# VH-VL binders against Putative metal-binding protein TM_0123, part 25

Target 1, 252 residues: Putative metal-binding protein TM_0123, of Thermotoga maritima (q9wxx7)
Amino acid sequence: NFGKTIVTTINPYYLIVSQLLGDTASVKLLVPPGANPHLFSLKPSDAKTLEEADLIVANGLGLEPYLEKYREKTVFVSDFIPALLLIDDNPHIWLDPFFLKYYIVPGLYQVLIEKFPEKQSEIKQKAEEIVSGLDTVIRDSFKALLPYTGKTVVMAHPSFTYFFKEFGLELITLSSGHEHSTSFSTIKEILRKKEQIVALFREPQQPAEILSSLEKELRMKSFVLDPLGVNGEKTIVELLRKNLSVIQEALK
Short names: E, the ipSAE of ESMFold2; O, the ipSAE of OpenDDE; V2, 0.75 times the mean of E and O plus 0.25 times the DockQ between their complexes.

## First folded at step 16 (VH-VL; framework fv_guselkumab)

Design T3 (from S1 with heavy chain Y102W Y106A; at its last look DockQ between E and O 0.12; V2 from the best seeds 0.00; counts 0 for: pae O 2.4 > 2, placed apart)
Fold by ESMFold2, look of step 16:
Structure T3 (fold): chain C 252 residues (1-252), chain A 120 residues (1-120), chain B 111 residues (1-111)
Amino acid sequence: as target 1 above (252 residues)
Amino acid sequence: EVQLVQSGAEVKKPGESLKISCKGSGYSFTNYWIGWVRQMPGKGLEWMGIIDPDDSFTRYSPSFQGQVTISADKSISTAYLQWSSLKASDTAMYYCARLGEWSYDAFDYWGQGTLVTVSS
Amino acid sequence: QSVLTQPPSVSGAPGQRVTISCTGSHSNIGAGYDVHWYQQLPGTAPKLLIYGNSNRPSGVPDRFSGSKSGTSASLAITGLQSEDEADYYCGTWDVRLLAYVFGGGTKLTVL
């Protein structure tokens, strides 16, 4: 380590930064992957961790309201994404493999080589490894999802909005506060599209039974998509590949 | 001025049928869902179900599924709550309410209530 | 009866501040669904008091305020007046039930 500590707010950025840096610096994770980052509140020990950090890597787009007092040492990953590509300030940018390849990994690379200029070639090699893995995820996702173009998937939370849009599926979510229609109109739409719905997904950060009534109404079992990596994934590519595998299982 | 005007109080015997009404005025009736809410004597509010009067799409609370029928006649801007066979336990105040904000699921205007008394 | 838990009663003297809690779960408030508050004056129909957690409809004075955090919401009433004596209900969507739900209600007594 060069005596620097980097704090990442959510596990996807922990995985990316850890892979880019290896043993170059101490990398810490603020929000455990099983916790819901939308509901997270700082403990006193978390505040001490943030105060001692040399750099904070955060998502932005409203995900970390508790970072207002730490803005001077914070990089918001959402700042790397061209604004016109964002959908209604949906913060789940790290699940889009195109955003990862073209904006997030390159942006984090640039930030980190400014902190560790003597490690530039090592960090570059790691970035290239991540991008190579993302290329395989993109190709495999197109192949797996092509037969379902124009079909609909349902999730309780809009975490995979960017992912499904990139691969030609429609996503209906049961979320509130981010939509400008009633929850009743969303249920009406889902029931009217019953024949077009090919899968239901929930997340490990939600109660296991959150879709139980919808499962009964649609006669479909839900599967778990993991936006944060609760099963010990070591890289962002591994996380994306496990999610693709779950999607393929659900579509059988 | 948005108004929901409900039919008058009813005194019925167990086993009788009943259909109570809720007439909306002062707004575009088919643009807003109408919910029904029960309040038993001395008790709180219970959501019973809701209807989109534009196409009669209906949802019921699990507690009321199969117990009542919600319907609407958009040609006269009126929603209905109906029992095929009343029980004494149906004695309550019944409100209709308009769902106002799509993104907020709030009931913004309420009818005056219809008292239904079911006794021998 | 209700999925949302409220205290059955609260009381305060004129001019005081009271709060009314509404405790839900991860399938409603904790899933991010907005909380709404309704006031029912004695012998009258309910009226919308607060919508979208914290927004006041026109005509509702700013001494009524709402908030939510985690799986719970709160209605605060400052500067209590005798006409505030009423029943107060929270309401929200529950995605597990695919249903709208009300709290059990809280009777506010102005002493």
Scores: ipSAE 0.732, ipTM 0.892, lowest interface PAE 1.1, mean pLDDT 92
Fold by OpenDDE, look of step 16:
Structure T3 (fold): chain C 252 residues (1-252), chain A 120 residues (1-120), chain B 111 residues (1-111)
Amino acid sequence: as target 1 above (252 residues)
Amino acid sequence: EVQLVQSGAEVKKPGESLKISCKGSGYSFTNYWIGWVRQMPGKGLEWMGIIDPDDSFTRYSPSFQGQVTISADKSISTAYLQWSSLKASDTAMYYCARLGEWSYDAFDYWGQGTLVTVSS
Amino acid sequence: QSVLTQPPSVSGAPGQRVTISCTGSHSNIGAGYDVHWYQQLPGTAPKLLIYGNSNRPSGVPDRFSGSKSGTSASLAITGLQSEDEADYYCGTWDVRLLAYVFGGGTKLTVL
């Protein structure tokens, strides 16, 4: 341990950074997995944590508006991704295994080896392990989703927008934000595409009733996707694997 | 000027089939959905269903699902409401109405109504 | 029974202000869907009176106004005139039913 502290804003990045560094540095998670990062407000203790941090790893894309004063010590993961690949202001980039493989993990690797040059070899090895895991996720995702190319999935929240887009499915979301009601135009769209809808999803933080009307109308059960790993996932790959498993179950 | 013109009054007997029409003019017919509304004598408005004339997508009120058929012929800018077997309880005024801009989803133009009388 | 609840009748004298309530639920008005109002003069087809909670189509006098709060909406008519005697219906979309719904209608009598 080099006596340095790294703070990650959300759990997915905590998982990645922790895996990359091991015992090289102290890694702290700011937003607990069970909390909603979109609604997160800093406590005084959180501010202290951020002030004492040697490095802050954040998402960007407006997910962490509270980090403005800490910008100099903050790495925004979204900056690793070409802007053209980003969709509107959707911040959920960590759920795309391609983003993780080609941009996020390599980006974090570069940042971390600069801070810990003595551990470059170890960090590199861990990065390769992560990427290897991601490759399997990508492969299995393609295999699982290929038969449903062009089909539509419905979610209450747009957390998996990049994921489904990568694998050729259309995602309709009931709301773009947590504070907005579902537009009836969206409902009409869903109804029009009724025959193309192959799965319904919600997040753990959302009530089951959020999709009740659609479940009834579509005669389809909804499933729960976990964008943040609230169930104690130990690696980013595990997080993605669990979600993929749920997706596969939903598509049966 | 946007207009919806409905077919004339109908007098039918129970068990007979019926198809009434609603012709749109003064606008692009396929760009707006058409709804049907029932009003029984001395009663209020009842939403029956709606159709997108562009692809004939339809949605019915639960109360009218399976009771009527809504269709459209976009080539002549006409929507239809039909019964396979009328009942006396189908006696009512029937209105077609255009669903306005998507941002509001109000019925902004209405037909003049078609009176359907079903009696033995 | 209508999904939206209106008083069956209201009355007022010429020049007075009258209000017609429209009570919905969390699956329609309370879900954030816009409320519309329709006027049906005796022996005529309904016409759109208010759309999007408070907007007036062309030709509708400004003495007609609409508002929405919570799970309810209201139509207000100021400077009541004899020609305002009609049936008034509120309407909106319901996410539970995935259907358009009307109120039961309110008969306005001008005394």
Scores: ipSAE 0.168, ipTM 0.676, lowest interface PAE 2.4, mean pLDDT 93
ESMFold2 (binder alone), look of step 16: mean pLDDT 93; pTM 0.954

## First folded at step 17 (VH-VL; framework fv_guselkumab)

Design U1 (from K2 with heavy chain L99R Y106A; at its last look DockQ between E and O 0.72; V2 from the best seeds 0.61)
Fold by OpenDDE, look of step 17:
Structure U1 (fold): chain C 252 residues (1-252), chain A 120 residues (1-120), chain B 111 residues (1-111)
Amino acid sequence: as target 1 above (252 residues)
Amino acid sequence: EVQLVQSGAEVKKPGESLKISCKGSGYSFTNYWIGWVRQMPGKGLEWMGIIDPDDSFTRYSPSFQGQVTISADKSISTAYLQWSSLKASDTAMYYCARRGEYSYDAFDYWGQGTLVTVSS
Amino acid sequence: QSVLTQPPSVSGAPGQRVTISCTGSYSNIGAGYDVHWYQQLPGTAPKLLIYGNSNRPSGVPDRFSGSKSGTSASLAITGLQSEDEADYYCGTWDVRLLAYVFGGGTKLTVL
């Protein structure tokens, strides 16, 4: 341990950074995986943690408005991704295995080897391991979702927007927060596309009954996708695989 | 100027049918939704339902589903709220209000209200 | 009874600051849907007072302000005026009900 402290805002980045660094530095998570990052407010203790951090790894895209004060020591993961690939500033970039493989992991790798040059070989090895895992996730996701190309998924929150788009499915979300999001219009759209809808999802942070009315309307059972890893997942790849498993179950 | 003008006050008996109207002007009628809100005497606002005048897509509050019918005639920029059989408990002020198509839109313009009194 | 909970009444003297709370849940405010506020003067139709959590329509004085945090929203009125005496309602979308919902309303009395 080099006596450095790195703070990650959300759990997916904690998983990645921890895997990359091992015991090279202390890695702390700011927002617990069971909490809603969009509703998170800093406690005094959180502020202290951020003040004492040598590096803050954050998402960006408006997910962490409280980090303005700490901008100088903050790396926003979203900055690794070409802006053209972002959709309506949707912040949920960590759920796209392509983003992870081509931009996020490589970006974090560059940042971390700069801070820990003496550990470059180890960090590189870990990065390669992560990417290797991501490759398998991508492969298996394609295999699982190929038969459903062009079909529609409905979700309470737009956390898996990039994911489903990558694999050829349309995602309709009920949540606000996007410039073009609707309420009654969204319902109308869903009902018009009823025959094309193949799955319905919510998140662990949402109450079980949040989609009850929609379940009735569509005569479908909803499933739970976990964008943050609330069940003690140890790696980002594990998190993605668990979600893929749920998706597969939903599509049966 | 955007305006919603509602039909006049109604005095009815239980069992009678009723259809009240809300006419929009000063904007493209089919670009906005029209909601209906009930306010019983001395009580709060209750969302009843909403309609897209463009294709007459309609949604109701669970409390009002099957109790009323919301419709629209876009050719004359008018929305309607109707009862097949009124009850004394339907006595209330009824407002129509315009809402944008996006989730962040509010009911930004309201009609003046239609008082419906149902008594034997 | 209302999906959104408001205090039934608040009061203040002219010039004072008052706040009206609107408590929702994770199916509406907590789900990220915008909260709107409506003012209803005695004997009149409601009008939009605040939209999108904190925006004022044209004609609404800057004495009125809105905020949202977590599963709750708040309307603040500074420099209270006699003409502010009215009923105030919060409203938002609820995804569980697939419906728009109003608060129970708050009667503001200017002392």
Scores: ipSAE 0.523, ipTM 0.787, lowest interface PAE 1.1, mean pLDDT 94
Fold by ESMFold2, look of step 17:
Order: structure tokens, then sequence, then C-alpha cells
Structure U1 (fold): chain C 252 residues (1-252), chain A 120 residues (1-120), chain B 111 residues (1-111)
């Protein structure tokens, strides 16, 4: 710990930055992984943490509206992603293993070596370890999901939009944020396609019963996909691997 | 102009059947879903259910599932709400309402209401 | 108990600003579903007042405005007029119920 403090807004970035830096700096997490970051608002103690930070690592894409006054010391990870790859400003970029490999980890690497140039070799080694793990997640995800190409998955929240698109599954989300989709039309689509739906997912940040009516209508149990890592995962690769295991169990 | 015209007030006894109507005009009837809303005397609005008149796909509020039947006859641009056996607790004002543009789940035009009174 | 909670009544003098809250949960407003507002003048059918959280249909004065934050929504009425005396309802989708829901309603009294 060189006496510098880096604050990350959500746990996925806490995991990545902590792995890249080791003991180089103090890394803190603002939004607890069990909390819903879309609904988070600052307490006075949170504002003090942000004021004392030397760097704030944030997602962007509307996830942290409370960061406007801290912009000059904030890096928004969404700025690393080519705009053409973003879907409807969906902020859940950290669940796409290709975004992590090609844009997020390299982008954070560049930001961190500017802050800690004397640690470039160590940070580079850690970045290579993360990328190597992501390669295994990508390979195993293709292998696991290939038999389900073109099948449909339903989630209440569009957290895994980028992930399922990368691996050839259709995702229907129950959120109201899609331009040409409404809740009535979406439910009609789900019920008409129920034989094509292979899995239902909810998130730990949502009420456990959020899909209870849909489970009854589809006669399907929902499983928990964790976008933020509520079970003490130590790395982003571990988080993605855990989620892949849940997806595989749900598809059986 | 867009209009939803409902059938007239009804005075019924418990156990009787009833079918009330909602006729749409001034728009393409099959392009918009029709919802039904109950308002008990002195009380608030309760969403009962909705129908897509193009194919008769129907959704009910859990509170009304099995209590009423929602239907439509697109050849005469008319939606219906019906009871097989009325109860005194069915005494209320009943509105039909058009679900607006597909981008929003808002009810943009409402019928004038049908007062149903069920008493001995 | 309604899924969406509104105060039973609010009041204001002509020209004042009033607000009407609509408190939901993580299965409706907190899940990101749009909130719509309806005005019901005495003895009349409801009328759409605000849709998509903050949009006004044609013919609705700009002194009516809506907003949404967290699990709650708010309707604001500025420049209060006697003809604004009515019942106001919020409405939204609830994913746990797979149903549309209305708030319990708020009676606005213009003093």
Amino acid sequence: as target 1 above (252 residues)
Amino acid sequence: EVQLVQSGAEVKKPGESLKISCKGSGYSFTNYWIGWVRQMPGKGLEWMGIIDPDDSFTRYSPSFQGQVTISADKSISTAYLQWSSLKASDTAMYYCARRGEYSYDAFDYWGQGTLVTVSS
Amino acid sequence: QSVLTQPPSVSGAPGQRVTISCTGSYSNIGAGYDVHWYQQLPGTAPKLLIYGNSNRPSGVPDRFSGSKSGTSASLAITGLQSEDEADYYCGTWDVRLLAYVFGGGTKLTVL
C-alpha cells in the first residue's frame, strides 16, 4: 500500500483492480455487491470516501449519476468500449468476457501504469493472468452453449445481454427500457414461445420471488445469475466461471 | 376521433349472468389492446385484465383470474366483459381502456363507464 | 393494501405547487418499469395525464410533470387551479404479478 487509494464503484471493478495492483494501493468498493447499483445513492460517509480517493474507477453508461462532481478523478470503464459494440446504453459491459479481454483489462492496465509507473511489470503480469483466465472462460462458454444456439433465455433484468449475445442465445428481458418492447408484448412473446425457452434467471440484488408468477406459468425453476459477485469471489474470472456453471446447471 | 362507447347501466340480482360491451371507433380496432378496469363505489382503480383483439390473447390480473371473462369480436370492433354468476360484491363502475402506442403500457383512451348494480 | 402506495389526499391553494408520490417496490418501479399517471375528475372516466414517467399527452398543460427515482415516482402540479381538483392514480407493470397495477389514488383538494 503506497498510501494511495483507488475507489471502485462496483465489485467487478474492485476484483479486477485488486488483482492488477496486489498490495500496490488501497482498493475500496463503494457499492456493496448485494446492493442494486441502479438504485444506489450516496451516504455522507460514501462522499467522504470519494473525496479522499486518488482515483475512482466507475462503469459509466448512467450507472453512477452521483459521480458528476468527482468527474476529474474518475475513469469510466465504458469509455474503453467502442461505441458500435454497445447495446442501447446497457451498462452491463463487465459480464462480456470479450469486452473484458480486449477493452476493459487493457484499458485499466493503461490507467494504472500511469498512476504506478514503477509497477508496470507486475501489473502487466497480473493483466496477462486475467486474460489467460478469460480465454478459458470464452472457450468453455462456447463449448457449453453451442448446443443451445438460437434458444431463448429469460431474465427480469438485462444484466447478461452482452454475454448471451456473444454466445448465440436470445435473451428476453422483462425490463421496460427497450424502445420497441413493452411489458404486455413481452409477456405475450414469452408465453407464445414457452417451448423455446430453456432457462429463467434472476439476480441476488432482486427479491427472490421476482419471477414467481413466470415460474408457475412456464413450469420452470429460475436460477440465480450473479452480475456482481455476492459470494466472495476473489477474481473476475471466478465470477464468470461461477455464472457459467449456473447457466450449465439451468440448461440441463 | 378515437372513442370507446360502453353499454348502458345494469341493475341485476345475485346469480344472474351479465355481458357488458365496449365498442371502439375512430381507429384500427385490432391494432390496440383493450383493458378492463373496475372501480368500486368510493374506491380506486383496479386493473382486471386486457385483450389483444387481433388474436384474442388475454391476460388477467391475479385478483380476477377465473372471476370474469374478457373477450372481443373484431368484426364489430367490440370488447366484452362478462360474469356467469354475479355477486353483490360485483357492484362497481367498469371501464374499458385502450392501451396506447406499443412503446408504452399506458391507457390513453377510456370508455364512459358501465355502472353495474347487484342487489336483492 | 395496494402494490403502489399513494397518499390518500393532498391539498393546496390556487397558484401553489403540490406533489403526489407513488411508492412501489423492486418488482415494479424499482425494476425499471415506466410509471403513468391518470386524472379522474369528479363523475368522469379517468384520463391519461402523464405517460412514460414524464411525457405529457397532447392537450395536457406543462404545469403537470412527472419523475421517477429508485422505487418511487412523483407527479408535480404547479400553478394549481380549481379545475385540478380530482383523483390521481399512478400505474405501472409489476413483473412478480405479471400484471398492471394502479396506486390507491390521491384526492387533490384545491383550497
Scores: ipSAE 0.635, ipTM 0.833, lowest interface PAE 1.6, mean pLDDT 91
ESMFold2 (binder alone), look of step 17: mean pLDDT 94; pTM 0.961

Design U2 (from T2 with light chain G32D; at its last look DockQ between E and O 0.34; V2 from the best seeds 0.56)
Fold by OpenDDE, look of step 17:
Structure U2 (fold): chain C 252 residues (1-252), chain A 120 residues (1-120), chain B 111 residues (1-111)
Amino acid sequence: as target 1 above (252 residues)
Amino acid sequence: EVQLVQSGAEVKKPGESLKISCKGSGYSFTNYWIGWVRQMPGKGLEWMGIIDPDDSFTRYSPSFQGQVTISADKSISTAYLQWSSLKASDTAMYYCARLGEYSYDAFDYWGQGTLVTVSS
Amino acid sequence: QSVLTQPPSVSGAPGQRVTISCTGSHSNIGADYDVHWYQQLPGTAPKLLIYGNSNRPSGVPDRFSGSKSGTSASLAITGLQSEDEADYYCGTWDVRLLAYVFGGGTKLTVL
């Protein structure tokens, strides 16, 4: 341990950074996986944690408005991704295995080897392992979702927007980005596209009844996708695979 | 100035049909939904349903599904609530109100109400 | 029978503070959907009093305030005035029902 502390804002980045660094540095998670990062507010203890951090790894795209004070020591993962690939400033970039493979993991790798040059070889090896895992996720996702190209998925929150888009599916969400809103026109659209809808999803943080009406209207059962890893997932790849498994189950 | 103006009071007998109106002005009529709310004498507000005047998409409260028909004519910025066969229990004040596109929007403007009295 | 539960009545003397509660569930208030409040003066149509949990439309005095926590919302009226005597209703969208829902209403009497 080099006596450095790295703080990650959300669990997916904690998983990545921890895997990359191992015991090289202390890695701390700011927002617990069970919490809603969109609604997160700093406690005094959180502020202290951020102040004492040598590096903060954050998402960006408005997910962490509280980091303005700490901007100089903060790396925003979203800055690794070409702006043209972002959709309406949707912040959920960590759920796209392509973003992880081509931009996020390489970006974090560059940042971390600069801070820990003595561990470059180890970090590189770990990065390659992550990418290798992501390749398998991408492959398996294509296989699973190929038959549903052009079909529509509905979920309560737009967390998997990039994911489904990459694999050729349309995602309609009850919320258009405002975390406590539902678009009435979206509901109208969902009902009109009833025959195109192949799955319904919610997140663990949302109540079970959130999709009850749509389940009835569409005669479909909803499933739970986990954008943050609330069940103790050890790696980002494991998190993605668990979600893929749920998607596969939903599409049966 | 945004306004919703409803048609006048109605006195009807059971079995008669009725269609009341709500005309919007002072805003783009098709950019907002119109809701209808019932208030029986001495009782609270009851949401009946909403309509998108742009394409006439309509949703009803389960309690009012099949009991009434909500419609709109966007060419004259008017929404309608109608009964095919009135009952005495339909006696109430009926309000139309403007609703935005999202759940964080409120019924921000209300009509003055239309009193419907149904008695033999 | 209302999806949102309000006390049937509250009362206060002029100048006092009164609060009206609105209790919902996880499919509406608890789902973090915005609560709105409507005031209905005797013999008049309802009007919007509070929107988005705590916002006042133009013309609404600052002695009216709204808040939300958990599955409940609250309307507070400070410096109670005689003209505040009215019925008050909370309302919000319920995604489970795909319907807008009102509270049962609270009659406020100014003593």
Scores: ipSAE 0.564, ipTM 0.818, lowest interface PAE 0.9, mean pLDDT 95
Fold by ESMFold2, look of step 17:
Order: structure tokens, then sequence, then C-alpha cells
Structure U2 (fold): chain C 252 residues (1-252), chain A 120 residues (1-120), chain B 111 residues (1-111)
């Protein structure tokens, strides 16, 4: 593994970097997939891990404020995304399969071949495998979701904003996102549009009852979408496919 | 100047009905939600519910659902809090408050309060 | 049993610094909802003191400041003055309850 250690801050980047490198380097994950990365703070052992890293792969967009000290050895994946494509600096870029295909995987590929030039052919083959899988996810997502164009889904957290926008569904989150909007306006909108709401989703990183009041109001059960991969998924493509399967079941 | 002016103190007996009012002035009444807050003697603030006076869309705290009625008459810039049958435990100070424009879920202006006393 | 937990009292001498905590959960402060603070002087209605975690309305002195981290928020008062003696409440939205919630309140005494 050439004695190099790559630290990734969240599991999606752990999955991508691990697939690109295989056994070439030691790849570590900082934030466990069951933990909420928005609330994460360093323990002393985490600081030691970051001090010893040769490269840190981080999301950016405010997700890792604790990395200011380590900036010189950190790559922020959000820097690969053209700013025009971002929505309100929403950090959940890793759930958009187009961002993964066109910006994230290619950007990480370039960073890693600089660190491991002797492995360029192997890393390129792995990048092509990821992109091929992403093409399948994109095609299957269009097939599954086009009949629901213009319909609305609800989540408490705006993690799937980019995903649902790409495939023509409206996502209403329970957090306030408008300058002139209260949380009560969001509930009014949901209740007025309840015939257009086709699914409710919660996340493993939230309390299990996070949507319990809304489920009762709408007489709908919620399903679990996993932005980070708590069930031992081995690749980013597997994570996206499992989420698509949950979406399809919710829409059935 | 934004003002919320509430109706005067009330002394009532258990079982009686009551409707108290909150009149807004100095702003566009229908552009801002009005909440109601209870403060029992010696106790803290409790959010009771809220109304959008533009269309009368109303939300209640779970603790107050079915216990009170919140309404508004936008033609006279007034919100109301109403009981059909008062209990002694309803003795409290009641405030109305406006939900702010740029503060998301902050109550930026408050009425002076209406003391409701329910005894004997 | 308040959804938002505050210490029941805090005290300080004139000129000193005090802090008031507001501890919530993953369904309110920890879900990235803004925390607001209200001051209630004796015998008066509450007034907005801090909004959006850290912003002061016009007329609130800069010795009042707010912050938020994780599932908790804090109100700090520096240069304590006798007129600061009041009850202080935090408030925020809770998505599980679909409701606004207040903390239990903190009585500030100026010694």
Amino acid sequence: as target 1 above (252 residues)
Amino acid sequence: EVQLVQSGAEVKKPGESLKISCKGSGYSFTNYWIGWVRQMPGKGLEWMGIIDPDDSFTRYSPSFQGQVTISADKSISTAYLQWSSLKASDTAMYYCARLGEYSYDAFDYWGQGTLVTVSS
Amino acid sequence: QSVLTQPPSVSGAPGQRVTISCTGSHSNIGADYDVHWYQQLPGTAPKLLIYGNSNRPSGVPDRFSGSKSGTSASLAITGLQSEDEADYYCGTWDVRLLAYVFGGGTKLTVL
C-alpha cells in the first residue's frame, strides 16, 4: 500500500476511494455511516488519524468545519462541482449520479493517480467500472421515475435534493429554506398538496419517529432512504441502487 | 409602528365560554402568522397554536388540540383565542405574538397579554 | 420535562459575564433549526432578544450574543447590568412534533 494513508470524511467517499485503490493504500473512514456528519466533532483519536493522513478526502460546503487546520493536505470534493450547479450550497452532492459520473469520480481519479502513478492503469479501470455502473443507475432511475414527473416527495432533511431534481420530482423538506418562509408554511403546503405527495422518506441518521406526526396527518407510512450506507454496501453504485429500490417500493 | 393590542382581563367561572382578541396594526396583517402563548402563574411560556390570517389555516400544539379554538377576522386585523367551557386550570396569562418576516420561526412582536382568571 | 432544557437560574455581579444554555435534541436544534431567545422583564410581555441563533433586533445591546452547536444553544451576556434581571427563554421548531417549543426558562439574578 506504499505506506500511504487516505482518510475520507464520509462513507460515500470511502466507498469510491476504496474501489479506485483496492489494496494500493490504507483507506480510513472518519465519520461512521450511522452518525450525522452535520453534528460530528473530533475526538482525540480522530485528530491523531487526521495528523497521520497523507491525504484527506472531504466533502466541503460546510460539512467539515474541523478541517481548517489540515487544509494543505485536504481535497474538497465540492471543488470539483461547477458552482452554478449547486443549490443553496446544499452539501449532499454525492447522491446525484450525474455529479458522480461527470465531476466526482473523474476528480478523485486525477487526485489519486498523482499519488500512485504506478497504478494509473488499474485505477482507470476501476473508475470506468464505477462510471459504467452509474450509467445503469441513471437509466434505471429515469425509467422508474418519469411516470411521477411533477409529483412531490417529503423528507425532514434535504439530503436527496439533487437526486429528485435530476429525475423530475419535487422534494419538500420540513426545514425552512426560504427567506420569507416559516416552518408552518411548509406544513400548510404539504397538507394543501397531499394528493400530489407520493412518498415520505426518513433517514437512518435521524430519530426513527422523525415523521411520526406527519405520517398520521397524511395517513402515509414513511420509507428509509440512506444517504451514507449503514448496511455494509461495498460500492457507491450499490448504495444508489438500494436507494432507488426503496423509492420504487414507496411509489408502488 | 407594529402593535398587537389584546382585549382586557377576564374573570370567569368554570364552564363559561370566553373569546379573547388580538388586534394588529402598523403592518399588513395578512402577511404574518399570529401565534398564541400561555403562561400559567409562576410558570414558563407554552406555545398553544398559530394561524395564518390570510386564509385561516391553523395549527395547534398537541397539548392544546381540541382544548381551544384559534380564529381570525382579516377584515378587522384581529386574531382570537376561544374556549367553549373554561376550567380552573385555564387560569393564566395569554399572549399573542407575530411570526417575523426574516427570522423564520421567531416571534418578533408580542401583545401586552390578557389575564384570564377562572375560579369557583 | 421541557423539550428544550434550560438551567432554572443563573446569577452574576454587575460587569461580569453569564451564559444560559438551551439543550435540545435531534428533532429540533440538532435538525438545524434556528434558535431564538426571548427576554421577559418582571411584569411585562416577552420580547425578542436574539433571532436566527445570533442576530440582534434593533435596540438590543451588543453585550447580548447567541450561538448554537450540535443539539445545544447558548445565550451570553457580558458587562452585566441590573436591568438585565429577567427571565430568558429559548425557542425553536421541532419537526417530530410539527410544533414550536420553548425552553423552561432561566431566571437571571444580578447580585
Scores: ipSAE 0.700, ipTM 0.878, lowest interface PAE 1.1, mean pLDDT 91
ESMFold2 (binder alone), look of step 17: mean pLDDT 93; pTM 0.952

